VH-VL binders against Pleckstrin homology domain-containing family G member 5 (PLEKHG5). Designs and how they scored, part 4

Target 1, 101 residues: Pleckstrin homology domain-containing family G member 5 (PLEKHG5), of Homo sapiens (Human) (o94827r584to684)
Amino acid sequence: QLLLEGSLRMKEGKDSKMDVYCFLFTDLLLVTKAVKKAERTRVIRPPLLVDKIVCRELRDPGSFLLIYLNEFHSAVGAYTFQASGQALCRGWVDTIYNAQN
Below, E stands for the ipSAE of ESMFold2; O stands for the ipSAE of OpenDDE; V2 stands for 0.75 times the mean of E and O plus 0.25 times the DockQ between their complexes.

## First folded at step 1 (VH-VL)

Design g9 (framework fv_guselkumab)
Fold by ESMFold2-Fast, scan of step 1:
Structure g9 (fold): chain C 101 residues (1-101), chain A 120 residues (1-120), chain B 111 residues (1-111)
Amino acid sequence: as target 1 above (101 residues)
Amino acid sequence: EVQLVQSGAEVKKPGESLKISCKGSGYSFTSYWIGWVRQMPGKGLEWMGIIYPGDSDTRYSPSFQGQVTISADKSISTAYLQWSSLKASDTAMYYCARHLEGYWDYFDYWGQGTLVTVSS
Amino acid sequence: QSVLTQPPSVSGAPGQRVTISCTGSSSNIGAGYDVHWYQQLPGTAPKLLIYGNSNRPSGVPDRFSGSKSGTSASLAITGLQSEDEADYYCQSYDSSLSGSVFGGGTKLTVL
């Protein structure tokens, strides 16, 4: 089931932040970007399984960290997401926590 | 109707370059990923990589990274698979196939295949 | 060696039921990724048979069905017919390899 969707800005490693549109389902998070207005969105990262995610709100207002773990509980990916405000950021973090329980 | 039409069979010598093609029709070419799959004679299917023709974003399997180049020309709805220097071990049937939502998705339509034979 | 394990062959008589297993690990099927199935008739390209664990594309008869449990998936074929003689492949996504993975394939022989 789809729990939450919306626009975020994503940073991975040393790369510049990019505008993304994310879909959070009960079991996974999809990170997409619109390629053109009125065209289908394109998924730009492998699906992030909800039970493999470590999510933490950051001190930078409106931002949260998402660490992706492999089967040995070792970090294999790290993403920083920025929402348009603190309330939306809290919404994303809370919904991810709820999906994990 | 959705179709993927591949170029014809190729017979090459080791060390030669080769570029094979996959032309899509009957759908928005820039809205779907095109993947490449190898099948060596009498063997199973191996995923090689995938390209999004809308912006040429390309992903390779670890086994094929650096061995082949995947590209696309959206003006003629055609994707390509290219070798700079062929080896005898490249002898195989090569399929193109499309995905809607990316590289964990399924291949909903397949090309007919291009047989590549590399021998000395 | 394939990342997903399938029996190399299975056989049955017309009208019988056969099942083909696809065994993965915690980095693919066990991680929750969907399993898709393809049929490859002799001399032809693969054709999508089942997607998203259990869904049939238009034109695939309901005697083909898919299921998934834990780290494994199964393709069931009921009412076996001679035209079902083919190679069958499962496919999923592997997070440790960051790519699509196929099973080794199962040759179905109709006696």
Scores: ipSAE 0.008, ipTM 0.601, lowest interface PAE 12.0, mean pLDDT 85

Design z1 (framework fv_zagotenemab)
Fold by ESMFold2-Fast, scan of step 1:
Structure z1 (fold): chain C 101 residues (1-101), chain A 118 residues (1-118), chain B 112 residues (1-112)
Amino acid sequence: as target 1 above (101 residues)
Amino acid sequence: EVQLVQSGAEVKKPGESLKISCKGSGYSFTSYWIEWVRQMPGKGLEWMGEIYPGDSDTKYEKNFKGQVTISADKSISTAYLQWSSLKASDTAMYYCARGLYEWYFDYWGQGTLVTVSS
Amino acid sequence: EIVLTQSPGTLSLSPGERATLSCRSSQSLVYSDENTYLHWYQQKPGQAPRLLIYKVSNRDSGIPDRFSGSGSGTDFTLTISRLEPEDFAVYYCMQGTHWPLTFGGGTKVEIK
């Protein structure tokens, strides 16, 4: 079941931010990137299981942090997402928390 | 109240360096992009590039890459546009603006007029 | 790069008249997320540009209802239903769908 989808800007490590389109389902989050010129869409990260995600709003409004855990509850990935505003950012964080129930 | 305040007008000679500023207030400076737009005398608007002050990620329009440097100091909520060596063709009004994720600019600075002549 | 062609270059009208401004894109501005990132700005002489309309048809805060945006794909229109004296200005469209961001050449709305 699809819960939320939309455009975000994602940063991982030292790489510059990239435009992504995310699909949040009840059990997983898919991160895709559209190639504007080619109109090609690709899943750019392995599916992120909702019960392995730790998510929180950052102090900067409109941004949230997503930490991905392995089966031993150790962090194996960290992503920063920027939404177009505070309300949309809170919507993403709240929907992820709701999906974890 | 969201506000972008730019530095004052500059009169320079070709070959001189210059750094102009854009100070944001009334919002979280690190959560929005700062856009730089050039307007040559009597001409239209040209997008030059942007910076996200939260991590200093920059993007340039190709004709400005290598011609200018965009930077920001988040401790004082100020973005900068810098030339190492000015040319007469750099004579223009330079605007900074606040950029949103959906690629529109909702607040603009008052502009900095840069005149380069011998 | 995307070319935005604005027409006419100059529109000479009197207060109370309707202004219709065109912006035509060299390629579709529909992004892969099905949003269209076409925006309109107003610039009065000696002033910085001001956002009027974002994403084709959404008015920015404080923009009067007489301003409306419409269009799809490659053809976009800014309409001012009844010109007020303060509306005489240059209007620019801008696209954010394709990198780099580009502006149209502008349409000057001047007093007849």
Scores: ipSAE 0.000, ipTM 0.593, lowest interface PAE 13.9, mean pLDDT 85

Design z2 (framework fv_zagotenemab)
Fold by ESMFold2-Fast, scan of step 1:
Structure z2 (fold): chain C 101 residues (1-101), chain A 119 residues (1-119), chain B 112 residues (1-112)
Amino acid sequence: as target 1 above (101 residues)
Amino acid sequence: EVQLVQSGAEVKKPGESLKISCKGSGYSFTSYWIEWVRQMPGKGLEWMGEIYPGDSDTKYEKNFKGQVTISADKSISTAYLQWSSLKASDTAMYYCARSGDFLYSFDYWGQGTLVTVSS
Amino acid sequence: EIVLTQSPGTLSLSPGERATLSCRSSQSLVYSDENTYLHWYQQKPGQAPRLLIYKVSNRDSGIPDRFSGSGSGTDFTLTISRLEPEDFAVYYCMQGTHWPLTFGGGTKVEIK
């Protein structure tokens, strides 16, 4: 089941910022390129399994950190997502936490 | 550092073909849309179209569809704008730009390629 | 297509003065995600345009705080609180909310 979707800004490294449209399901998070109505949606990262995610809300301006772990509890991906506001950011973090539990 | 570097100025005659380039560096070229913008002498900015280099998906503004071809070669991080047969009315400055952090926020621009078409 | 009307076409001012530039849209620019994709670009003579303000009111990195954007729905404003010599340029608004993407006609800010 789809729990939450929306536009976010994703940073994966120093110069790797981009507009993304994310779909959070009960079992995984899909990161796609920003989509306009009637355009094809393109997944730009492998699906992120919800049980492999460590999520932490950051301070201003409404960003959260997402760390992806392998079988050995080692970080294999780190993403910073920026929402359009703090309430929406909290919504993403809370929904991810609920999906994990 | 993120850069878009365009090919040099061109002087052509009507009926000739032309292909100009826009080379990206300092970022993941396949992860951002490349935009093409025309500026006629003394006039404003006109959006022509875009390409997503990761899958070569293209979109054109109606007035440019069929008039130009947008393409990309991701192996050399380069986007292209091409005319099969130039007209005098194609005389303009052509810019490429990267769609950046939010929908159609063009955060980096090429320096421009001046195309002059005269008889 | 969305029409963006910029006014005035030319604004003649002296350094130190406040500049107020208008951009009006033929339709609301609020996207389905509740964001407004209205951006401002600055073009100095002989140079490529530069992103100045994105999503109505957010300054791009390195843009001085004398530049501010405001507005909602269909009515948007770019304000330069105190013109510096390097600010005399043409300013364009642009919308990304509706297909196709469109630019305004530009406002030239020139020295009086």
Scores: ipSAE 0.007, ipTM 0.595, lowest interface PAE 12.9, mean pLDDT 84

Design z3 (framework fv_zagotenemab)
Fold by ESMFold2-Fast, scan of step 1:
Structure z3 (fold): chain C 101 residues (1-101), chain A 120 residues (1-120), chain B 112 residues (1-112)
Amino acid sequence: as target 1 above (101 residues)
Amino acid sequence: EVQLVQSGAEVKKPGESLKISCKGSGYSFTSYWIEWVRQMPGKGLEWMGEIYPGDSDTKYEKNFKGQVTISADKSISTAYLQWSSLKASDTAMYYCARHYSDLWGYFDYWGQGTLVTVSS
Amino acid sequence: EIVLTQSPGTLSLSPGERATLSCRSSQSLVYSDENTYLHWYQQKPGQAPRLLIYKVSNRDSGIPDRFSGSGSGTDFTLTISRLEPEDFAVYYCMQGTHWPLTFGGGTKVEIK
């Protein structure tokens, strides 16, 4: 089921931040490219399984870190997301934690 | 009704630039992704990358990123594949195709192909 | 990234015979929406590829009943129940489940 969706800015590694639109389901997180004028949207990263995500709110207001783990619990991806405010950021982190439990 | 029509065959020398085209008709051009596929002589199909003409959003397969530029002009329903400096290894048939669905879908219509020959 | 292995590389048959083509994926092709994005294309000599089968088993419009697709997870089959002269071609599988999109190496169905 869909739990939360919304606009975020995403940074992967040392790459520049990009505008994304994310959909959080009970089992996975989909990251899509934000498109203002077009109806069409495409998933830009492989689906992130909720049970393989380690999520942590960052000290910078409105930002959280998402670490993706392989089957051996080793980090294979790291994403920093920025929401438009602290409340929205906390909403994302809390909803991810709830989906994991 | 739906058609993808590609530009004609090209014969070029190494180091020359080239831009080939794929014109869509019979559908909403800005609502579908356009895919580019390479087929080297006697070889199989290789996905190169894609563009969503509505906003010029692009994705490239890693081996083609930096080697080619994919673009589109929605005012004339045309997508492009461009090289700044051709190599002999770019000799191939290049196909464009339409991406059917909003997620990882299938290529329902294909252009006729553009043969690019690069030789000294 | 995802490797699609097609076998055999070449299949030599006569008109009227049954053709069975295999495509095996290095990883499961089931997407989170429960769909499997494994597709088959036909390429005749000197022509562009054409869509034959999409999402494992669905025939594209105009494709005759003699073509059928089956399989699940990582193991997929294209069957041509009774070869016609126009069916001698190269057949490619393609996966759309994982980025980047990848094609198999192709199976050439040639006349004996």
Scores: ipSAE 0.000, ipTM 0.562, lowest interface PAE 15.1, mean pLDDT 84

Design z4 (framework fv_zagotenemab)
Fold by ESMFold2-Fast, scan of step 1:
Structure z4 (fold): chain C 101 residues (1-101), chain A 121 residues (1-121), chain B 112 residues (1-112)
Amino acid sequence: as target 1 above (101 residues)
Amino acid sequence: EVQLVQSGAEVKKPGESLKISCKGSGYSFTSYWIEWVRQMPGKGLEWMGEIYPGDSDTKYEKNFKGQVTISADKSISTAYLQWSSLKASDTAMYYCARLTYGEFDSYFDYWGQGTLVTVSS
Amino acid sequence: EIVLTQSPGTLSLSPGERATLSCRSSQSLVYSDENTYLHWYQQKPGQAPRLLIYKVSNRDSGIPDRFSGSGSGTDFTLTISRLEPEDFAVYYCMQGTHWPLTFGGGTKVEIK
């Protein structure tokens, strides 16, 4: 089941921010390359399993942190996402929390 | 400092092949689309097409599809615009530019200095 | 394909005067995210274009406040409140809302 989709800006480590289009399902998050109105692009990261995600809203309004864990509960990836506003950011964070239960 | 640096001016004859370059520096080259824009002598700006260097996905304006090839080599942060057989009508200034992309921003924020291509018999 | 019509084609003015440049779109430029992706660029002879205004009314970093953009839907305006000698150039509007990306034909602001 698809829970939420939309455009975000993603920062991974020390790299510059990039435009992405994300699809949040009940069990996984897909990160795709930014899309124009009429077309979709390729998935650019392996699927992120919802139960392996640690999600935290950041002090910068409209931004949240996502840490990805391996099978030993060690961090193997960190992503910062920026939404177009605080309400949309809260929507992403809340929907991720609800998917995790 | 973000920079796009283009290759130097070219003087060619009709029928010759040509490949010009646009080298990005000061940012994550694989994270932004690179745009190509043509400006014929004394004329306005025309969007030709674009490439996402992270996976070499390309898009072309209809009039340029089949006329040119856009490519990129992410190992050296360089995008290319190539003709297999030049025509006199290809005489123009060619610019590369970086697209800030997505629902937050969508404009050309940095431009290369341009490459003048002159094709004459 | 979205057609952007700029008028006038040439605007002859003296330093200190106000310049008003028009850009009209064949269709609405409002995107599904409610942003309008209409941008203005300045090109001086022998130089690459430079971004002036993005998304209708936002000045790019370092752009003087004498430059302002306005408009909505299909009708857009670039205003230069008091022309400086360095402002005599060609100005282009561009839309990023619909594919393919398109530019207007340009307005040349020249010394009278």
Scores: ipSAE 0.007, ipTM 0.597, lowest interface PAE 11.4, mean pLDDT 85

## First folded at step 2 (VH-VL; framework fv_denrakibart)

Design e1 (at its last look DockQ between E and O 0.60; V2 from the best seeds 0.00; counts 0 for: pae E 3.0 > 2)
Fold by ESMFold2, look of step 2:
Structure e1 (fold): chain C 101 residues (1-101), chain A 118 residues (1-118), chain B 113 residues (1-113)
Amino acid sequence: as target 1 above (101 residues)
Amino acid sequence: EVQLVQSGAEVKKPGESLKISCKGSGYSFTSYWIGWVRQMPGKGLEWMGIIYPGDSDTRYSPSFQGQVTISADKSISTAYLQWSSLKASDTAMYYCARLDYEWGFDYWGQGTLVTVSS
Amino acid sequence: DIVMTQSPDSLAVSLGERATINCKSSQSVLYSSNNENYLAWYQQKPGQPPKLLIYWASTRESGVPDRFSGSGSGTDFTLTISSLQAEDVAVYYCQQYYSTPLTFGQGTKVEIK
């Protein structure tokens, strides 16, 4: 079931920054992006299982950290997301938390 | 189709100011970086800096920090490279290019030749 | 700053033969969290702007012929042109986009022998 969707700005790696469109379902989070030649979108990262996400708001307004864990509870992915505002950021963090519980 | 169209060639004297432009079209201008690259006559490529027009995040090469200003006007999808006081050693070809961290500098402008001579 | 060093500076290869260009970075451009190398290759033909050939060290850009391939990881990278064509006469640059300042190699000029 789709719980939330919207545009986010994703940081990954040392200095990368890009706009993405995310879909949060009950059990997974999809990160999508327009394909280089316009008119297509696709999932650009492996689907993130909600149960393996550690998510927390950051001091920067509108930003949250998402750490992805493997089955041994080791971090295998790290993302910083920025929403267009603080309220939307809280919405993402809260919705992920609620989906885990 | 993604296009970057740069302003025309410039012939200037030392000490003059200059602002050259790079207009992006065919994509969401605010969702990608624009970088500036210098190529001096007969030389290789030198990264000068990048800007993310969506939030104005601007980063400079140490070699160019304080030498130029990189800016953007997102309302007209245009990035700028600006000198307050040109030197003869600024004579070069200047390229703008779009950066996406999924694919590097994937689209390049035609180049703007800047000639600075007395 | 990450220094990118290419070798050789110049290369002459017969038509139809293999051309190999090496690129070394002064520190790793592999981000361990996503396991990607932030390394690109560009081609610049005389009188033209650069053109992206390879990104993520080994992924060909759309429209780039199969004879171009990239390999390597971490600090050591290679661009291979498996069968040199006349239109491949150009200067080739490697470039890291791992961290600012973004940096190019000095370039390798490829000519027909």
Scores: ipSAE 0.408, ipTM 0.840, lowest interface PAE 3.0, mean pLDDT 91
Fold by OpenDDE, look of step 2:
Structure e1 (fold): chain C 101 residues (1-101), chain A 118 residues (1-118), chain B 113 residues (1-113)
Amino acid sequence: as target 1 above (101 residues)
Amino acid sequence: EVQLVQSGAEVKKPGESLKISCKGSGYSFTSYWIGWVRQMPGKGLEWMGIIYPGDSDTRYSPSFQGQVTISADKSISTAYLQWSSLKASDTAMYYCARLDYEWGFDYWGQGTLVTVSS
Amino acid sequence: DIVMTQSPDSLAVSLGERATINCKSSQSVLYSSNNENYLAWYQQKPGQPPKLLIYWASTRESGVPDRFSGSGSGTDFTLTISSLQAEDVAVYYCQQYYSTPLTFGQGTKVEIK
């Protein structure tokens, strides 16, 4: 079931930064991006399983940290997502959290 | 269609200041990095730095850190490269290019030739 | 910093023959999260700005002829022109966009023999 979708600015590490379109389902989060010189989008990262995500709002308003855990509960990925506003950011974090419970 | 249009050729003297521009169109200017690349006469491409106009996050090559200033005015979809005091060794072609972090520099400006001589 | 080294510096190839350019990175540019190599190839013809040919090491940019192909992974990459055409005379650059500082190879000049 689709729970939430929308535009986010994704940052991986200190250099990566790009606008993406995310789809949050009950069991996974998809990160998509417009295909070059095309109007369609493609999945640019492997699906992130919701039960392996840890999200925290950041001090920067509208931004949240997403940590991805492996089967051993070790962090294997870290992403910063920025929404257009604090309310939307909180919406993403809360929706993810609710999907986990 | 995506386009990057750079300002015209410059002929300057050592010690003078200079600011050249790169205007983007046909895409969301605030959603892609803009990079500057130097190419000295007969030489290869040198990455100078990049700026993300959406938040003005700016990264410089160590070789160009403190030597130039990269900036952007997102209200007019324009990126800038500037020198406070030009040197003869700054003579080169300067390209701006759009950087998609996934695809590389997919669109380039036509280049701005900067000639610095006494 | 990731250093990009191309070989050879220059290459003369007869029309219709294969041209091969190598590029080596001092560190791997393979991203474990998506298993993609953040390596691009550019073509720069005389008097023109560079043009993106290949991204993610092996994907041709739109409009690029089939005779151009990219291969390799990790630290070793190759650009191949299967049948050199007159319009392919140019300098070719590899570039990593895995991390900053972004770095280009020194370029390989391809000419007709």
Scores: ipSAE 0.196, ipTM 0.827, lowest interface PAE 2.2, mean pLDDT 93
Fold by ESMFold2-Fast, scan of step 4:
Parts: sequence; C-alpha cells; structure tokens
Structure e1 (fold): chain C 101 residues (1-101), chain A 118 residues (1-118), chain B 113 residues (1-113)
Amino acid sequence: as target 1 above (101 residues)
Amino acid sequence: EVQLVQSGAEVKKPGESLKISCKGSGYSFTSYWIGWVRQMPGKGLEWMGIIYPGDSDTRYSPSFQGQVTISADKSISTAYLQWSSLKASDTAMYYCARLDYEWGFDYWGQGTLVTVSS
Amino acid sequence: DIVMTQSPDSLAVSLGERATINCKSSQSVLYSSNNENYLAWYQQKPGQPPKLLIYWASTRESGVPDRFSGSGSGTDFTLTISSLQAEDVAVYYCQQYYSTPLTFGQGTKVEIK
C-alpha cells in the first residue's frame, strides 16, 4: 500500500542535485523523475526495500540521510533527501520508521 | 518550448573584459544546471563549468578555474560567463547548455562567437 | 579525470551503409546503484550547436531517428548509424557525465563517400 508520496531533492555520490518524486509503500521506496521529453515519470533507482534502509534526520533542517544495505549489511548506497520544510522531512522519516515497524 | 538564447557575437582586444549571457525559457530555470562549453575554431568540445541557478552551486573544469567566472541571475533566468582580461587564445565559439545529470546536455544555446585579436 | 578516446577520427561511408563509431573511457562510467552508464552521444552539424542523440549509453533522445543506436557498458561504447542519410553528415562526440570534470571525446567526423 502507498503510505506517502511527494517531491524531494536528492543528492547521491557525484553531488548531482535533482528533483525527484518519491513513492513510499509499506515494503519499498520508489524514486522517480519526470522525463519532460516523454512527459512521463521514470523510476531512476532500483526499488529500495524498507527493511534494508537506515534512515536518519540530518542537522541541516529539512534534510534526511538514507543508507541502503546489501544482504551482508554493508552500505551500497547513500542518499541525502531535502524536503521543502522540517515538518515534511520529519513526516518522511517517521513514515519510513513506521513502515519498518 | 525549452530554449536557451545566447547574446550576440563579440569582437574584443586582449586585456578587455567581457560578459556573455544565456537566457533560459520554457522550463523551471532553477531546477537544472547550466553548463558552458568552449569550441576553438576547428576543434572539439571542452567543458568549462556548470552552475545550478537554484542555489548558485558552481563547478569548474580545472583547466578553466581562475580563468573565467560563471554566475546566474535566477530573477531573469539568465546565466553568465565572464572574463576579467581576454587573451587571443580565448577566441572560440562558446555554448551554454542545460544539464541534467541523468540525461546529459539536452538543450543547447545557439552559441556566442568571441573573437579576440589585436 | 576520465579521458574519453574516440575512433576513428574520421569516417567516410556510402549512403545507406552502416557507420560505426567507438568511444573508450579511461575508467568505468557505470553507476552501480542504478546500473546506468553515464555516457552520452552528441551530433554537431557545421554551423550548428551540438544536439543530444543518446544518453545512458543506449537510450535514444526523443525525436532522434531509430537508425541511431548506442551500445556498450563500463568503458567501451559504440554509436551505430544503421543506414547513413545525407543529413547525418556531422561530427559525433561521446561524453561522460559520470563525474566532474565532464569530458568529451575528440570527435569523429562522418562524411559521405
């Protein structure tokens, strides 16, 4: 089931700043980006399983860190997401925690 | 719909300053990087630098750092490339282009020809 | 810095024949997190700005004819024009956008034989 969706700004290795639209389901997080040329939304990262995510609010207000773990519990991805405000950021972090139980 | 329109050709003498422009329209100007690419006569493409107008984050090629200044004015959707003191070796076509890190330089300006001669 | 090397420097192909351009990067441009190659191909006709043809090594840009195709992964990439048309006479550049500084190949000039 879909728990939360919305616009975020994502940073990953390479320091590329990009606008993304994220869909958080009970079991996974989808990161998408609108492709203006095709006027469609494209999934730009493999689905992130919520049980493999380590999520932490950052001291920078409105930002949170998402670390993705492989089957050996080693970090294989790190993403920084920026929400339009502190309340939205807390909403994302809380909803991810709730999805993980 | 998406357009990048650059300022007109320039003829300058060595030592003169110059600022050329690139105006974006038809998209959210603050949501994409703007890059500058030099093409010397009869030569290939050289990346000079990029700027993210939303927060003015600017990154330069090591070959151009200190030689030029890249800036943007988001209130008029315009990016700039500036020289404090031109050299004859700056004679080239200069392109601005919109960059998204996921699909490269997808829209390009028409180019600004800069000629520096004594 | 990632160095991009194209081959050949120039290529003469008859109308309707296949043109093949190669591009090699000094290090991998494959991003493991999304399994995409951050490699683009551009076409530049005389007196015109470059035009994006292909991104992610093999994804054709909207409006680009299907005779253009990209292939390869990691460090070795190919642009293929399956049936050369008169309007395809241009210089073609590969570019990595995996990391800064962004770098272009030296270009391959495609001419009609």
Scores: ipSAE 0.005, ipTM 0.614, lowest interface PAE 11.9, mean pLDDT 87
ESMFold2 (binder alone), look of step 2: mean pLDDT 94; pTM 0.953

## First folded at step 4 (VH-VL; framework fv_denrakibart)

Design s10 (from e1 with heavy chain L99R)
Fold by ESMFold2-Fast, scan of step 4:
Structure s10 (fold): chain C 101 residues (1-101), chain A 118 residues (1-118), chain B 113 residues (1-113)
Amino acid sequence: as target 1 above (101 residues)
Amino acid sequence: EVQLVQSGAEVKKPGESLKISCKGSGYSFTSYWIGWVRQMPGKGLEWMGIIYPGDSDTRYSPSFQGQVTISADKSISTAYLQWSSLKASDTAMYYCARRDYEWGFDYWGQGTLVTVSS
Amino acid sequence: DIVMTQSPDSLAVSLGERATINCKSSQSVLYSSNNENYLAWYQQKPGQPPKLLIYWASTRESGVPDRFSGSGSGTDFTLTISSLQAEDVAVYYCQQYYSTPLTFGQGTKVEIK
């Protein structure tokens, strides 16, 4: 079931800064970008399973950290997401937390 | 329609300052990096640097660090490349290009020819 | 810095024949998070700016003819033009956009025989 969707700014490494459209379901998070010609979205990262996500709101207002874990519970990915405002950021963090429970 | 429109050709003397522009339209200017690429006459492409207009984060090639300044004015969707003191070796075609991190330099300006001679 | 090396520097191919250009990076440009290679190919015709042909090593940009294809992974990449047309006369550049400084190959000039 879809719980939340919306535009976020995503950072991974030094140069990886881009606007994305995310879909949060009860079991996974999809990170997508619009495709120029086909008028549709493309998934740009493997689906992120909700039970393998560690999510923390950051001190920078409107931003949260998402760490992805492997089967050994070791971090294999890290993403920083920025929402349009603090309330939207809180909404993302709270919805992810609720999906994990 | 996404477009990058660059300022016109420049003819300058060594020691003069210069600022050329690249105006984006048809997309969210603050959502993409803008890069600058030099092409010396008859030579290949050299990346100079890149700026993210949304937060003015700038990165330079080591070869161009301190040689040029890259900036952007998001209120008019325009990026800039600036020299404080031109040299004859700066004679080249300069391209701006929009960078999507996932899809590379997907749109390019028409180029600005800069000629520096005494 | 990642160094990009193309081969050959130039090639002459008859109309309708296959053209193959190689590109080698000094370090892997494969991003582990999505298993994609951050390698692009550009076409530059005389008097024109470069045009993006291929991104993610093998994904064709919208509007680019099917005769252009990219392949390879990690450090070794190939651009293939399956049936050369007159309008394909150009210089072709590979570029890694995996990390700054962004780097281009030296270019391969494709001409009709």
Scores: ipSAE 0.546, ipTM 0.874, lowest interface PAE 1.8, mean pLDDT 91

Design s11 (from e1 with heavy chain Y101W W103Y)
Fold by ESMFold2-Fast, scan of step 4:
Structure s11 (fold): chain C 101 residues (1-101), chain A 118 residues (1-118), chain B 113 residues (1-113)
Amino acid sequence: as target 1 above (101 residues)
Amino acid sequence: EVQLVQSGAEVKKPGESLKISCKGSGYSFTSYWIGWVRQMPGKGLEWMGIIYPGDSDTRYSPSFQGQVTISADKSISTAYLQWSSLKASDTAMYYCARLDWEYGFDYWGQGTLVTVSS
Amino acid sequence: DIVMTQSPDSLAVSLGERATINCKSSQSVLYSSNNENYLAWYQQKPGQPPKLLIYWASTRESGVPDRFSGSGSGTDFTLTISSLQAEDVAVYYCQQYYSTPLTFGQGTKVEIK
């Protein structure tokens, strides 16, 4: 079930920064971008399973850190997301925590 | 329609300052990087730097760090490349290009020819 | 810094024949999180700005003819033009966009024999 969606700015360990459109479901988070001229959305990262996510609001207002864990609970990915405001950022973090219960 | 439109050709003397522009249209300007690429006469492509207009995050090639300044004004969807003091060796075609980090440099400006001679 | 090296520097091919250009990176440009190679190919015709042909090493940009194909992974990449047309006379550049500083190969000039 879809819990939350919206535009976020994403940074990752590849030295990249990009605007993405994310869909948070009860079991997974999808990171997407628009496809040129095709008028459709493309998933650009493998689905992130909600139960393998550790997230935390950052002191930089409106940003949160998302760490992705493997089956041995070791970090295998790190993402920083920025929302358009602090309230939206808190909404993302809270909804992710709620989905993990 | 995505377009990048660059300012016109420049003829300058060594020691003069210069600021050239690249105006984006047809897309969300703050959502993509703008890069600057130099091409000296008869030579290949050299990446100079990129800027993310949404937060002004700017990254330079080590060869161009301190030699040029890259900036952007998101209110008019325009990126800039600036020299405080031109040298004859700055004579080149300068391209701006839009970078989506997933898709590379997918749209290019027409180029600005800069000629520096005494 | 990731160094990009192309071979050959120039290539003369008859109309209708296959042209093959190689590109090597000094480090892997394969991103493990999505299993994509952050390697692009650009075409620059005389008097024109560069044009993106291929991204993710093998994905053709919209509007690019299917005679252009990219292959390879990690550090070794190839651009193939299966049947050279007169309009394909150009300099071709590979470029890594895996990490900064972004780097281009030196270019391969493709000419008609």
Scores: ipSAE 0.574, ipTM 0.882, lowest interface PAE 1.7, mean pLDDT 91

